# Miniprotein binders against q56419: the designs that were tried, part 52

Target 1, 326 residues: q56419
Amino acid sequence: MEGRTLEEVQEEVFKRHGVLVPKKELEDLAKALEEAGLLLTEKVEARLKEEEEKLKRERPMRLAGLSYPEGEREARAFLEAFRASYPGEGEEARVLLMPHLEPSRVPEVYGAALAALEKTPPPERIYLVGVAHRPLKEKAAALPVPFQTPFGPALPDLPALQALDALLPFELFNTPLAFREEHSLELPLFFLKGRFPEARVLPLLVARRSPELGEALKVVLRDFPGLLVLAVDLSHVGPRFGDTPLTRTLAEEARRRDLGFLERLAEGEPEAALAFLGANPTRIDGVEVVASLLPLLRERKGKVLAHRLDLEAPTLSAVGAGTLVL

## First folded at step 4 (miniprotein)

Design v1_20
Fold by ESMFold2-Fast, scan of step 4:
Structure v1_20 (fold): chain B 326 residues (1-326), chain A 108 residues (1-108)
Amino acid sequence: as target 1 above (326 residues)
Amino acid sequence: GDLIERLEELAEEVIRYLKEHGEEDLARYIEELIKWIIEELKSGDTEEAILILTFLAEYVAEVLHRLGAPEELVKKVFELIKEVAEALGMSPEQIEEIEREFREAIER
């Protein structure tokens, strides 16, 4: 990808537009573009450093007023409306799998998660494991700061986070900027904080499968017991995800794939759940999270409370969402 | 009522319009979605039928608007969605939400 010479640029402009641009003007333009590029790089780098410094203190709400109400009273009513959307009863959870998809798209699924939380004794801490939608420097990361919510700040469990960091072969607090715009943590946290306002949180992101994370978490959970939450979406089908337009057959395949995956997790067989996905594991958002947390999921039986396939008409696509208690 | 029969009649009209405007692949796709809705209604999955019907209505509204379809045809699609929602026991508030989504799709 070699750049064009100034003489080549000069000749092309003359051929296309009948104007001969003096070489000196092209040289001045090239210098100005190089200088502008340097200034843009300097500005971008300064802005990123500023944002990174802010994230050392707290993680602000990004989706307040968009995906959920900013005010505490309105947020409470919003949360209770989601619970009302699920007609069934919950089940006590030691491990909860819930979505991070836009809540308004799958209200019954979030309602099922809320129902499970109603049956669950308040935990001292929540291990909230989401999916990185931006690159991480390592396979996984955490951000040890208060996360703002309409129900007040969700405070980090610093002793548990430090215990986890000490057991990992990489720096856990490695990519603060990845947390700036991360809905896989923010959206589940809204519901979790609303139900368990006193619980501390370990906000964790997985980018690639990390067996060492699951092994370390098993040790930390023994010493710092809490609720494990896997905030993951299921099948992604349709053109938005490099697929053909949604049809009944593709939707039924997605539902069977999602339910087969969740039911095997409910049987305490996470390796069987991963194997069930066969040749299309990338179609399920939570594969890397489940693969990382195998030691925490084995031999834990539970129940699938809800499953829905969210249909996106503009893109002819769909995303699966489910609630599973273990 | 003959809700399925009315769905089939409207489907035929929309598909015919699309074929007359050279959109054969689009007509086939919409026909497939309508058959899916009818199949869910016949199996008693009312909630799923509404979701697929809303998906179809939103998509058809965008397509018909893009092609400059007659206002009366667009209106028929809207009225059918409303009738299905009413027949299936949806609240006035839920029906108003469907109306809003359909209107937004047409304005795109």
Scores: ipSAE 0.211, ipTM 0.648, lowest interface PAE 3.9, mean pLDDT 85

Design v1_21
Fold by ESMFold2-Fast, scan of step 4:
Structure v1_21 (fold): chain B 326 residues (1-326), chain A 108 residues (1-108)
Amino acid sequence: as target 1 above (326 residues)
Amino acid sequence: GDLIERLEELAEEVIRYLKEHGEEDLARYIEELIKWIIEDLKSGDTEEAILILTFLAEYVAEVLHRLGAPEELVKKVFELIKEVAEALGMSPEQIEEIEREFREAIER
């Protein structure tokens, strides 16, 4: 009723229904609705505080039984099926770019990532950088707790996380609730934990470009070496993402933009990759991650192992996915 | 049979009806989707062709229903789509779902 007076409401009811509602009854109703709103806000705040407290101890699985199997044996078979979907051999990775969309939509792309992990020596820790799908209080965040998986908990690398926090101009552990339901970390982590069960993890989310994160990570990686994983999807095109209806030409343009971006990253030219996207407008959710991690991507040459534009029939929309080794 | 000939017949029926009802933009879009299916079939990408056909079927059923197309036209369009779908090896379950959408279009 914001922007409407009680007198205006009273007049509308009289005009439509021929009933004159006493002003006091409307005032009492407005007060009751306001009080109910305050109670609802208190209930919501109490629930969020409870969830936040739980996240201080562990991050439970959210997609088990949906995107991957709950049981360890079934999860292992599932992971091996994805590896089998990619006929090629991998390359050793110091930096791995892999997707975070539903794995069953692009099995060969996740299979390529698994092939790369197969050729990579087991790291002591994995720097897993995903995309925030919920607001963060700062440009980036981390959650320093065990993340549950079917292969056991992925333990946080607390010394490395604390070293990173100390170098940043903001509190790293700033938005625990953003990690409650975050597929850009959970889905890649399933595959990473399955391949490197002993590796500790730094689960990081980027919401907006943070050059200070990239500079701090460069320092931390020197003292705490590990595998850097960028868990990002590529082009988002079609009506589901607010674009025009997808055509063959637009799908081919999306494939060209994705590959042009990945190939420039593979040449060790991340600024050129970002400039290429600026000249060829698109929705790539990994842009802010790549822009934040520039110091870690420069002069690292590698190879694009796989790329697919996954088409969704109901909306005729598409999401690009790729695997890049640096 | 020649799937391309059946897709061209499907295009002719739907595009003609849409143009007669002032829906030039919709006619162009449906033409683009059918051309996409034809190019996929020529390149041997049957999997993508089936996916685009599935979307086309749902989209056409909804458009024809919205415009109040005659029952006979809706039935003819469905039969053409069904013949293409069967020739592409679509499952009975997938074809039954397409049939349901066209049946709902008729029962307006």
Scores: ipSAE 0.306, ipTM 0.719, lowest interface PAE 3.7, mean pLDDT 87

Design v1_22
Fold by ESMFold2-Fast, scan of step 4:
Order: sequence, then C-alpha cells, then structure tokens
Structure v1_22 (fold): chain B 326 residues (1-326), chain A 108 residues (1-108)
Amino acid sequence: as target 1 above (326 residues)
Amino acid sequence: GDLIERLEELAEEVIRYLKEHGEEDLARYIEELIKWIIEMLKSGDTEEAILILTFLAEYVAEVLHRLGAPEELVKKVFELIKEVAEALGMSPEQIEEIEREFREAIER
C-alpha cells in the first residue's frame, strides 16, 4: 500500500473514532483482514467498530498473564510480594500518585503505593486518572463500563460519572477505543481493586491539559467523596523517547527533576512543580494530568514514599517512577 | 590489554549465570553491549565507554541480586568497574559515586 493511502486511513479513523492509530498497527490490521476482500479503509473501520461496540459493554483484561497473574489466588500472592518489596510503612492518602510503568521494573514503588493503601480507609469510589498513550480528539475521556480484573470486575460509578459529564463543556464518554489498550489505567487498577474490592471506579484519561476537568472534579468530589489516584510516570529519557542516549549525568538530572517535582507537589505547590519542570525540559507524561488537576492539588501537603529511575539498558533509556501521598 | 581481557572474562561469567536463570534475552544484550564497550576502549572513546559500563554494571548488579546470585559474583562486577574507573583517571569523588550507586543497586 502507498503511504498517502495509509495516512488517509489514519486520518479517517481519527475523525470517526477520536484516536490516532499508529500506521504500523493499521498495516498489521490490514494484513490480518486481507482475506475479507474489503478495501483497507473498510477492513480497518469494520474491525475497529466491532472493538468499539465490545468496549461499550465491558473492558476486558489485556495484560493478564503478562504484567500480572490471571488467576485470583496467584494475583493475591503477586500483590503480597510487591508489598513485601517495600520495607517502609505507608501513610493515609486522600490523593495518591503512583506509576503505571510495568510493575516488575519498579516493585518497591508499587509496594509503597500498596503500603499507603493499607493505611487508607476503604473509599466508596476511586477517581483513577491515567494518561492517554495515543493522541485523542478530545482533551479527556472516560469509559463507563465494568473493567475486568483477576479480583472481579471494577464497577463504574455511574452517578458520579454522569455528574462529571454534566459539568464539562465536552462529552466525557467520547472515545471508547482509547481504553482498548490503556495500561495507565489497567496496571494501577489491578493494585487498587486488589486492595479495595468494593470501591467503584471513575476511569479517566487525560490526553492534554484540561483545567475544566480539574474544576469539575473538585465539584463532583464534594458530592461524591473518594480517593483520587494520579497514575503517572515521571522522567522519560533516552533514545526510546527521542532523546540522546542515557549517561550518568542525564540520569542524575532525571532523578533530581523527578524528586524536585514530587517534593513541590508534597508541599501543596503544584504550580511550582510545573514551573520546576518548565525550567528543566523533560518528557513527563504526568505533567498534563497535574496541570489539569491543579484545583485538587493546591495547599494539600504530603510525603514522597518512594522513587526509582528504572534503567532500560537495551534502549539506553530510563523512566522515573514514584509514590506520593497527599 | 589485561583490563579488557578481565572484562571479557567477567562478562562471560555474568552471561553464563543469566542464561542459567532464564534471562537469555538480557544475556544476549549484555554480550553485544560489552563487545561495543571493548571496541570503544580500543578506539579511544574512553569516557563514553566508562559511562555506559557504569550504567551496565549498576543494572547487572541489581538483576544479579534479584536472581539471588552469589555475593562473590556481584562483588567481582563492582571491583572491575572500580578498577576501570581508576585506571582511566576518574576522580576519587567520581569513584565514590560509583561505589554508592553499586551499593544502592544491591539494596534495591
């Protein structure tokens, strides 16, 4: 297929479904559907529409058997092992910042999050805010369906989601396909559901900064109190992220950027945290989440429980991860 | 010379241990990376070679610790990196930093 045609397919999918699908994925889909005898655009559209309709009913597990165990007993043992990897005690959280990086890469950071959850009273609902890993048409989105986990389905808080939708200047339930393969929600949800099996969830994705989302959430949280979870990774450095190969100096700069950012959040100064990053250019996917949620983070003091810069030697790259309690 | 030969010997020992414990992809990556480090040392790209070798050593120490490797093997990795840094003129402050990072990696 010619490059122009593939680009047209990508643009058409974005217009219809609100998500930018990588050209490589479109090529792979086309190959899988070649025997159907349809044009590339028709083949891709039919497949994506089928997946979209499925997502209107439930969100299935994608990473079971890969990032966490599929069975409930094995999943429970897995959680206990992660908690054991963190030697410290947790602190009660009203707001929890935790990573969405592959858990096996930063077990003590997830262990710190579990320690905080152990000290936190069970919430009726969790506002789980992740990062869209594909460009979306809208700034933010939610999917109001059960999310499957090894601990049973995490049920959506429909009244709170509808209250949130009513306050926003855009349709909140706008892009079901954005949730098809979204690890920034699935990985934290595994840990949250294991700890709080009865809590309902508001699964939210931020693609670009949305101050209106933060203002609306502040109102909704008053009427529907719950635990706010920011599922974000920190510094992204190295060739995998379009930067120069990792060096000792760049790694130390990344650690200082991460800790400076987290410490300013812990002081209740999220604008100062963002300004600190602006003075030290970096690719932290969580910046858009923090910028969107400013009204919920101001004047809320807390503590950094853990931080790691995980080195990915094959790509000479690194990703920062941390646990912050507010 | 001697230092490169010792690096090759230690790399082979680490690679063998990793393969025996199910880390074949990582073992292959380390094998390829060590080859490039040695080529950099031979071509005079000494500073770059030391930097990547230091990161590799920290990462390898953490993986070996996670796999339950003998303390002696982990110590050999540390000793070689320290000797390479000393031989290539790194400051006492830089060498202490390498020692600190190695100790932290083992504790993770």
Scores: ipSAE 0.000, ipTM 0.172, lowest interface PAE 14.2, mean pLDDT 82

Design v1_23
Fold by ESMFold2-Fast, scan of step 4:
Formats: structure tokens, sequence, C-alpha cells
Structure v1_23 (fold): chain B 326 residues (1-326), chain A 108 residues (1-108)
């Protein structure tokens, strides 16, 4: 019983069913419900512990058969179709910003990312930085296990992850369960593993600004060079995100905000990019990632290859997506 | 031109149905989306017109499905949308995608 006295429950039952239930029966029922609640809590805790133990060995695919094909041959054809959807040529990336929303919604944007990866020499490792969609115990986290993909497991770069952990003022491997269902890592990883099958991965999630992460990554990247990937979506507008229904004005504002942000990053001015977003940086979920990685983005010039606003008709909402090479 | 006239005809059919069923707010919103398409066309932005037509098509399909609109009306509205898409110079593949989105939206 949540915040109700036994007398209140007794009166409610009488009003609804015309029966006065003795207090002893209500007490027995309350005890049974409380005991059932304790059992449910134990069940939930047992399941979470079991899931956490599984995540110590591997991170299984969650979106196979939904967002991308489960079979390797079908997955390869799917990836090539995205590349074909982008008519331009890519540019070599030292840093790649790409989206993590459903790929089929913005195929040209993922195609632009693939074009950039085609021009990029195979890295020994990929620093894949996504956005935490579940709370983390710390500002950032990593999961040091193989991530399954249709192209085989993406193996963790354990030496580089350990070097990173040693430099941080918090435990890096702090929230394994946050990785159980995390599309900001799984969806970009599908494309990255398809293009660079031999690269090891550092799967990283950012929940809140961690300047310490950026400083530590700058050090680790000197000893363990690799490709830095920021897997971030841009503007989130419309009722699904607490706004009014999508209008031309709102869509134009979202595009202008997204492009202004990306263009300043392309100029090597990430502080200016953050300042440009002004009083509403939360409209872009990648803000916390960019703010964490400032030391890696300064003075690095590049180009915006693609930008699209994905319109979601059922919710009258939209999400921005872009590909930026630095 | 003819394309704008077809968009106005599409608006008339959908808005009439919505108003007849007490959905004044939805009718006004559909009017805004169609105005957006028309304004994009007047600016020479066919890409934007196609994007918003696709958004409109999916939303209209969802609304008509939720209101239990007669199958004949749903089919008529879809055919009007298809005619506008063809007039915009959309490829057969793009038109098939609108048909698929319209069908999927109705099924949701």
Amino acid sequence: as target 1 above (326 residues)
Amino acid sequence: GDLIERLEELAEEVIRYLKEHGEEDLARYIEELIKWIIEALKEGDTEEAILILTFLAEYVAEVLHRLGAPEELVKKVFELIKEVAEALGMSPEQIEEIEREFREAIER
C-alpha cells in the first residue's frame, strides 16, 4: 500500500463494493503484498546481477534483426547500401563525428561517415565515444569486453583501456549494466567494425561533462594512437522532447543550430561551438561529449560532409544528424 | 500552378474530413504543413517540398487510421498524395517509399 492507511483502504473498498473488510484481513493482505514486494525486489536484484555477470564476458547484439541484419552477408550488403546512398567522396578522418539514431532514418548521413572511413587508413584502435542513455555511477564509463557484431566480435583494447583507467580520478569500469542496451555504441560500431574489422575498440559512454576524460584521452592517444569517433545526435525538437509540434520555423532553427555547431567544430573551435548553442545546449545530446573532449578537438580543422533533419511523423518531432571529419 | 492546385485539393479533402469530425486543431496543423510545402516550392526548394510531403503523407495516414476513416477516403487521399509526388518529379522508387510509409503508418 503506497501512502495509504488501512482505514483509508477499508473505506475505499466499502465505497466501491459495499463490503466492510475487517482490519485484520486488510492487515493480512498488506503483509502479503509487502512480502510479495520483497520477493519481487529479490527477483529483480538477482536478474540484474545475472545480467551484469554476463556483461563481464561479452556484450551481445541487441539491435540485430531490427536496425541491421543479423547475418554477415546480409549485413555487408546493408552497409554497402548506406555507402551508395551518399553521392559524395569522403575525406580522411583523425576524428569522426557521426550519429547514433536509427540508420535507416538518415542513410545519407551514415553513408557520408562510410565515405570518410574509406579514405581513412585502418586504425589499430577506435576510441568510440557515445552518449549514456541510462544513469552512470560516474561521469563516464567503459566496458572492457568483446562487443558482438554481424562481422564478428569487436575486441576491446585492454592495454589502452587500462592506461585510461589509471589516469582517471574515478573507476572507468563503473556501470556495466548501462551498456546492456546502448544504441549510441551499437549502431556506430556496426559501421566501424564493417569497415575496420581488425581494429580494437575502446567503448566509452559520457553521461556528464568530464574534462578529466578528455585530458586522460589526450595522454592515452599519444601512446595508443587511433581513430576518435564521437557518436552523437544533434537537435531534438518536437513533442517527444517536450517542445511544440514541428513547424517550418522550428525545423529551420534546428538546422541552423546544428550547422552552426558543426561548422565551429570544423574550424577547430569547440568552445565557440558550445557557446553558439547558448542557453539551450541540452537540445543536442552530444554537448556533454564535446565538452568532455575539448583538448582533442581544439585547433583541428575539418569539414561537415552531411547533415539531415529526421522527421518523425507519429510524434511530430525531429532529430538532427550529421557527419563531420576533423 | 497545377502542382499548387493539387496540393490545395489534397488539403481540402483532408481538412474537410477532420473538421466534420471535430478535429479543428489537427486541421489547422495539416494546413500549416501544406503551406510549408507550397512555400518551399515557391522558393524553388523541391528537396524540402519532397521531405515535407513525405512527413505530411505519413502523419495524414496515421490520423485517418486513428479516426477510423473509411477505406475509400484513405485510398483517395493516398492517390492524391501520389499524384502530388509524381508532379514533384519524384522517382518511382521514391514514390514506392511514400506508399510503403503510408501503408506502415496506417498499420501502426
Scores: ipSAE 0.689, ipTM 0.872, lowest interface PAE 1.1, mean pLDDT 88
Fold by OpenDDE base, second read of step 5:
Structure v1_23 (fold): chain B 326 residues (1-326), chain A 108 residues (1-108)
Amino acid sequence: as target 1 above (326 residues)
Amino acid sequence: GDLIERLEELAEEVIRYLKEHGEEDLARYIEELIKWIIEALKEGDTEEAILILTFLAEYVAEVLHRLGAPEELVKKVFELIKEVAEALGMSPEQIEEIEREFREAIER
């Protein structure tokens, strides 16, 4: 009823439906709509407040039943199928770079990650570093709460998180809302929790390069050893990302940048990897994460296990994904 | 359309002030929060929009207070946030909470 009188609404209803609704009934309806709107508003408020309060206690699954199965049995079958999609063998990982793209788009890349995890002794804790697709108050953030998965909750390593916070020049526990729907953590965590059910997790997001994070983590890792996981995608090209529709030339350039980035990381030269990208014209997603973690990536040699540039046909766009072990 | 316009106006007022005071990083952050709200609205996710708006309101009130922003600007920003909040169907109680944050920003 924004700006319309009850008489105007009455006239409109009459014109559209041929029914003259008594003014009193419209008043009652308006009141009921106001009451319902107020009730909806109160319900929405109560729900929002409840969701905010929940984020203080746990991070619920957002993509269960969409990107992965909600049920544990089905989730285990999902993991097995993804592992089967990669025909190769993995290697032991001290650092794992893996995608956070929709799993169905790049199954063999996730399969390669699972193959690496098969060769990796169960870590006590996993440092899971994702990309903030939502703004953060600080350069990086953590959410020190359980993350729900089909395999049970991924419990935070509070002592390690506190140790990290104490070494950072900013509050680590910032912007909890950024974690609510952040798929860069949720999707990799499904695979990680499925493989290492007893591992504690440090869920970290990077919005902007934070050299302080890498230096702090290097210190923390001494006293709190664990698996470092970089949950990052690679090139983002095409109309969704401001380019022309995908062409052979654009795809070749995206692949060149993705592989050139990963290969230099595999050689233990993360600075060279960043330098190779320059202005990052194909928008490699993981740049800020890698730039933050330089102290942990230096001199670590490894292997590229998988790479894919996946076409999203409806938008003629493509996203690169890769799996790297160090 | 009207909501997006109000959010853009909000962005312009706050970002301009922040840039004028040398707070480029804060300006960028506020811009990204507003973009996030706009995206949520475009996706029809009103719940997300309300959550982010509530956070934005608290954050903007704090920042404007910390920087000693003029009362006129604080009031203008509050009115814009209130308009968006009302349009999103936030309750009077939630709006009063936002108002309290802005009032505290003026009175301190």
Scores: ipSAE 0.234, ipTM 0.665, lowest interface PAE 2.2, mean pLDDT 88

Design v1_24
Fold by OpenDDE base, second read of step 5:
Structure v1_24 (fold): chain B 326 residues (1-326), chain A 108 residues (1-108)
Amino acid sequence: as target 1 above (326 residues)
Amino acid sequence: GDLIERLEELAEEVIRYLKEHGEEDLARYIEELIKWIIEALKDGDTEEAILILTFLAEYVAEVLHRLGAPEELVKKVFELIKEVAEALGMSPEQIEEIEREFREAIER
């Protein structure tokens, strides 16, 4: 075991996944993550192979009982409480940008997403595009298996996934282990499945900008219409991300970039949104996802429903989250 | 104007071949990629145009290879892409990379 402390693992999990796991749960998660192959030991490799074989059949819940309730009754009460945290009304979404940050950190932002989903007719399928916080073999990947939720399994849309794979210049069904612990899909999926229990899902991850993905999806969406969901966070600032402790100036810059990004997306100008960020000095998480989906975001006007820059007090760091409807 | 015409010619050659072989979805996808390049050019975004063109080149090379396209068609498509790449100011090294992809598509 190369001697990473539980604190270093917590920091790394949080850096990678934007999820603050309590130390005790981190011990269990670190044990699970040790068991999950973050530490390349022979035992871990064997376990990773076993987990990879399991991922050929289903993706189990990893955050049930941690980030959201495991039981269906409690999960429904959780959804209701999050919806209540947002005092506004939503709008019908054809495209929904929502966070994948730990729900307890930004409840009103998830509440805004739920408000939008209330105004959205039930889709036949959901294209759920998350951020790969682990390396992928290709620019993007999909996992064509059921994802477990407290509301039952989110079933994949295999015909739509196959149509997408056929249009990509790379194998879409790559790096299944990247999905095992990817919170950018699991957390949004809880809310989406809770609202749309009958919708099929296309769970997609983006590691780096893939223009091919956006154009392929634009073609696939003609034959396989559905709701597009971008599960992305915004700015990541402070010591955890290589900055000085959060100051008023740094927080104002993070907010300026987050809102400037979201507003340009709301105007139907995704290229202008990317250009506005430049070198992305506040490390907006969703840049590669947006860059991949440009063809689907162009000329779509919408509305920013919520934004928050959430302070992680122990590290004096902050993460931005937002909800946008197009 | 001339660059857009070359892209349209490229589209016509590839789309025709794909439709003749029953690959209508691939044809639609390539058409959308080419439209995106044209839009980038109209907006003056040469960097985006180069990025998408590079992607298009890789994709077309792979698709033509997979379908067993005639060498003459692959060469013609490559020459059209090369002309566009040169006009966009792509480096010799970048063009060589595209050439390698097309060569690999012919030799396999």
Scores: ipSAE 0.000, ipTM 0.233, lowest interface PAE 10.5, mean pLDDT 86
Fold by ESMFold2-Fast, scan of step 7:
Structure v1_24 (fold): chain B 326 residues (1-326), chain A 108 residues (1-108)
Amino acid sequence: as target 1 above (326 residues)
Amino acid sequence: GDLIERLEELAEEVIRYLKEHGEEDLARYIEELIKWIIEALKDGDTEEAILILTFLAEYVAEVLHRLGAPEELVKKVFELIKEVAEALGMSPEQIEEIEREFREAIER
């Protein structure tokens, strides 16, 4: 109905098929479609409310059997295969930057993250910060429920989450449905839970830069020390992301920007890392997370353990992935 | 020299087919990817050559499949890619993956 009259519809059917559909039949059809749309909307709203209620109890696995095995034994073997794909040793991490794209695409990058976790003493809690792939009501959000994994549920650190919520100028637990289908948390969590089965988690999503989040987290981390994990992908280039097909020049630009960004973070200079990217022409999605967490990243020196540009032949595109320890 | 000659033969076969079927833009793009592999080899960067060859192989298999290329051409193109892959030291498993992509192109 938006932008088309019944007379226009009648005229077009006549022009294409040589049949004059009576106006009353078109009106009846339009009313039936409108009523069907209303019924479908009510059904969708009811389903969303049901899903939202379920998310008050737990966050189920969505990618089990697709991105990782559902069974614990198979999941353990899968995780060890990723570790084996990285020939280097890790470094102890207080802050870990790791990817969240499909693990099988960059196994050596996830292997590097696992190597770092092997050198890291088991934390009581993990602050897992991912990127929102669905709109949030606020700049950031958290979901304070157990997240299911093949290694058992990753339990929320309720006292730390409540302390964080109390310090923020917005409600932290503001968009539960954004967590229903969120690979930027689920995929890193698979590896983190496999390595640190006793650690509680703070599952956090950033949609837009929130300096308030970084300031609040700095306070909370003092009272509730833990491992900070930035689950972010790097450059996104090619037609899938609005560029021309991947060329050597575009790939070199993506790698230059990824490595320049990571290396400045490794020097403890997150503002320099952001300034280096400028307008972020290769679309590093970690920018909003880093910009939010500046107080936690300053003066922390570390090492880039791995970097790969994953090439997608069907889309002639590429996504950068890296592992950084601070 | 021999490896670069095989890459040039690969380029000639694919580009000829694409131009004969009015796909000038695809022909130009594939030529650019092959030049990238050749320049990587001249720079001694075998890892980059392998990465771009794998990307090229997957893309060429998909293009030939979409255009309904004859089985004989698909097999010849795969043979040339396999020769380059073997010369670059790619594992039997990596070559098997490329073979799978080309088998898919033949099976329509």
Scores: ipSAE 0.735, ipTM 0.895, lowest interface PAE 1.1, mean pLDDT 90
ESMFold2-Fast, scan of step 4: ipSAE 0.730; ipTM 0.896

Design v1_25
Fold by ESMFold2-Fast, scan of step 4:
Structure v1_25 (fold): chain B 326 residues (1-326), chain A 108 residues (1-108)
Amino acid sequence: as target 1 above (326 residues)
Amino acid sequence: GDLIERLEELAEEVIRYLKEHGEEDLARYIEELIKWIIEALKSGDTDEAILILTFLAEYVAEVLHRLGAPEELVKKVFELIKEVAEALGMSPEQIEEIEREFREAIER
């Protein structure tokens, strides 16, 4: 296979399909193809094309049996356990900020989100905005298909998605494969669908700040009112993220940064929240989402219900998580 | 005994082993984590003490495994952590999770 490197294969696949294939999968495939005398790109591209075609029909569960139970009964008991982990009462939400990291690591934070959903009237639709963990062809994307959950499929709000697409300067449905494995949508959706089984969903991913998305969403929300959910994690500190090992000082700085950010959002001051992060905006993955949604967050007052710093011992790292209602 | 005395004994056991194996930087880091727990206890922040003890326990189990520490040392360190955890009011389920991590350190 002298004509292609693994990096060239990744680049070609990304340009054609908008996804980075894991190097381990490419290495395993490369060994098989080298033995057969075939080009790596041909087999990888065929597989990605097949997966892309499947995503035109539905988005299957990827984390069932790992992050949450597959069966509806077990999934319901799982939700009840998370709600029980939060001793407080929720507040009604028109905008909800919740995490997307592994729920078992911050059960009280997800419990706070469930408490807020409990106090919130059932919406006709949920605008679920997550963070792209894989490259998108544009700054943002959506996938207009049913998303499977243990509580049944979360159905797309096609009229609202089409209205949004019409207002954007780019094709909204631009990177289907980015949704194949995306926990920033799947994990919050599990909780949202469990609480609001009849709500339609707009599953949205942000890769880079898109003020045009926020402006378009402001228009669409007037005609298609619903619950706006920002599924974002907060501070990322430690060696896993290119920093020094976690210390008391770094943990205190992370908590101060997270709470200062959330409190400014709760005061209806999202520009002040972004400015507060100063020289370290990349330490919080919600920055690009908040920066994109400024028109929807200004002058909305609310309350921080929970905040936790999740400590990861093997990597001496930590990730912040919070629940905010606006 | 006194929680602080148990944490100091834990520090001495782990730090001595790490220094004997040339791991001065790890020894200093673990000492700082134990000081963090002690300061949390002095300030009355039991939740913080539990959080950092859990983090410390997981990390120490991994370090002792990586360095091939003797089974008897791993067991001694776990017993010291367990005494602190029980005194802090950690549940049997939380303590069992820590025990599982130390068991894996011996078996692997």
Scores: ipSAE 0.571, ipTM 0.849, lowest interface PAE 1.9, mean pLDDT 88
Fold by OpenDDE base, second read of step 5:
Structure v1_25 (fold): chain B 326 residues (1-326), chain A 108 residues (1-108)
Amino acid sequence: as target 1 above (326 residues)
Amino acid sequence: GDLIERLEELAEEVIRYLKEHGEEDLARYIEELIKWIIEALKSGDTDEAILILTFLAEYVAEVLHRLGAPEELVKKVFELIKEVAEALGMSPEQIEEIEREFREAIER
């Protein structure tokens, strides 16, 4: 490392590729490169370029065998078990808000989403809007490639993606590396593909609020009708997120904010939902997604099907998850 | 007109091969990519057409390699892509990049 810190390398990689590489990975690579007499930045960039080139062709499963089964038979049994975990009936969805949290943490919330999907006629396409947990070059991005699932590839709707790109003031097809490890798309897509195997998908990520995205999608949906899915989590509280350990008071506040947010969305008042959160002190994950999709959420009434604040005991932290149908 | 015909020929060659090998999903995807290029051309968006064609070239090269496609087919597909690329006004450097991908697909 002739004069550069790991932080400087991380920043340079981020600037060039829009990906924040974990320091641990950089440390391991630095060690290997020191032994080889290579510059860390060049090797990291070469590897990222290789991964980017792969993502031009397909998005492979990253969580198969971890968060969900890799095999189709086992994956179908997994879906049935999750559906069984929710004792209620669903409603037809035109818009579905569902979590992207680790499925095992909130099975009944995913079960509620499956219940809604049972009452939903098979869409021609699914607009799957996730949260970018990695930086994007633009406010939003899409990856127009097949996403691998245990049920076969989820194929992109290229005509609809093209129509969307044409209406945006920025390049939609940016930061492909941000999709590589993004679970906010992969986890919901498992359930969606399992239920609607023939549906095309528009895999979208939002990093920051893009009113342009919502307006563009509103136009695109006229010619390319489909199911809109918001893959978002709710409150993030506790030490993992900079708070004190979870207390009754903190949990009650998180639940209040989660439910208050979802209820206002269910009344067709997305602006009121955002206003209710204010500075978002419990860090509801889906805020930027909802803020981007206001034109599509206005005046749509629906129902909250499930909510859970799930405790991660090892960190005394909790994450909120919910299922909403509009 | 001529570009669209070449793209349709490209589609026919690749899609036929994929269907013969049971890769129906890949065949459908490639068909949609080609339709996307055609629509970009019809709209006058040459830059978009070039972008998608570049992507298509990379994707097809990899898929044909993965399936163990005959060298003759790979070469034919490359020549069709090259003709389209040249007609779109792609630079020699961009065409060389596509050629490299096809070469790597034949040599792996």
Scores: ipSAE 0.006, ipTM 0.229, lowest interface PAE 10.0, mean pLDDT 86

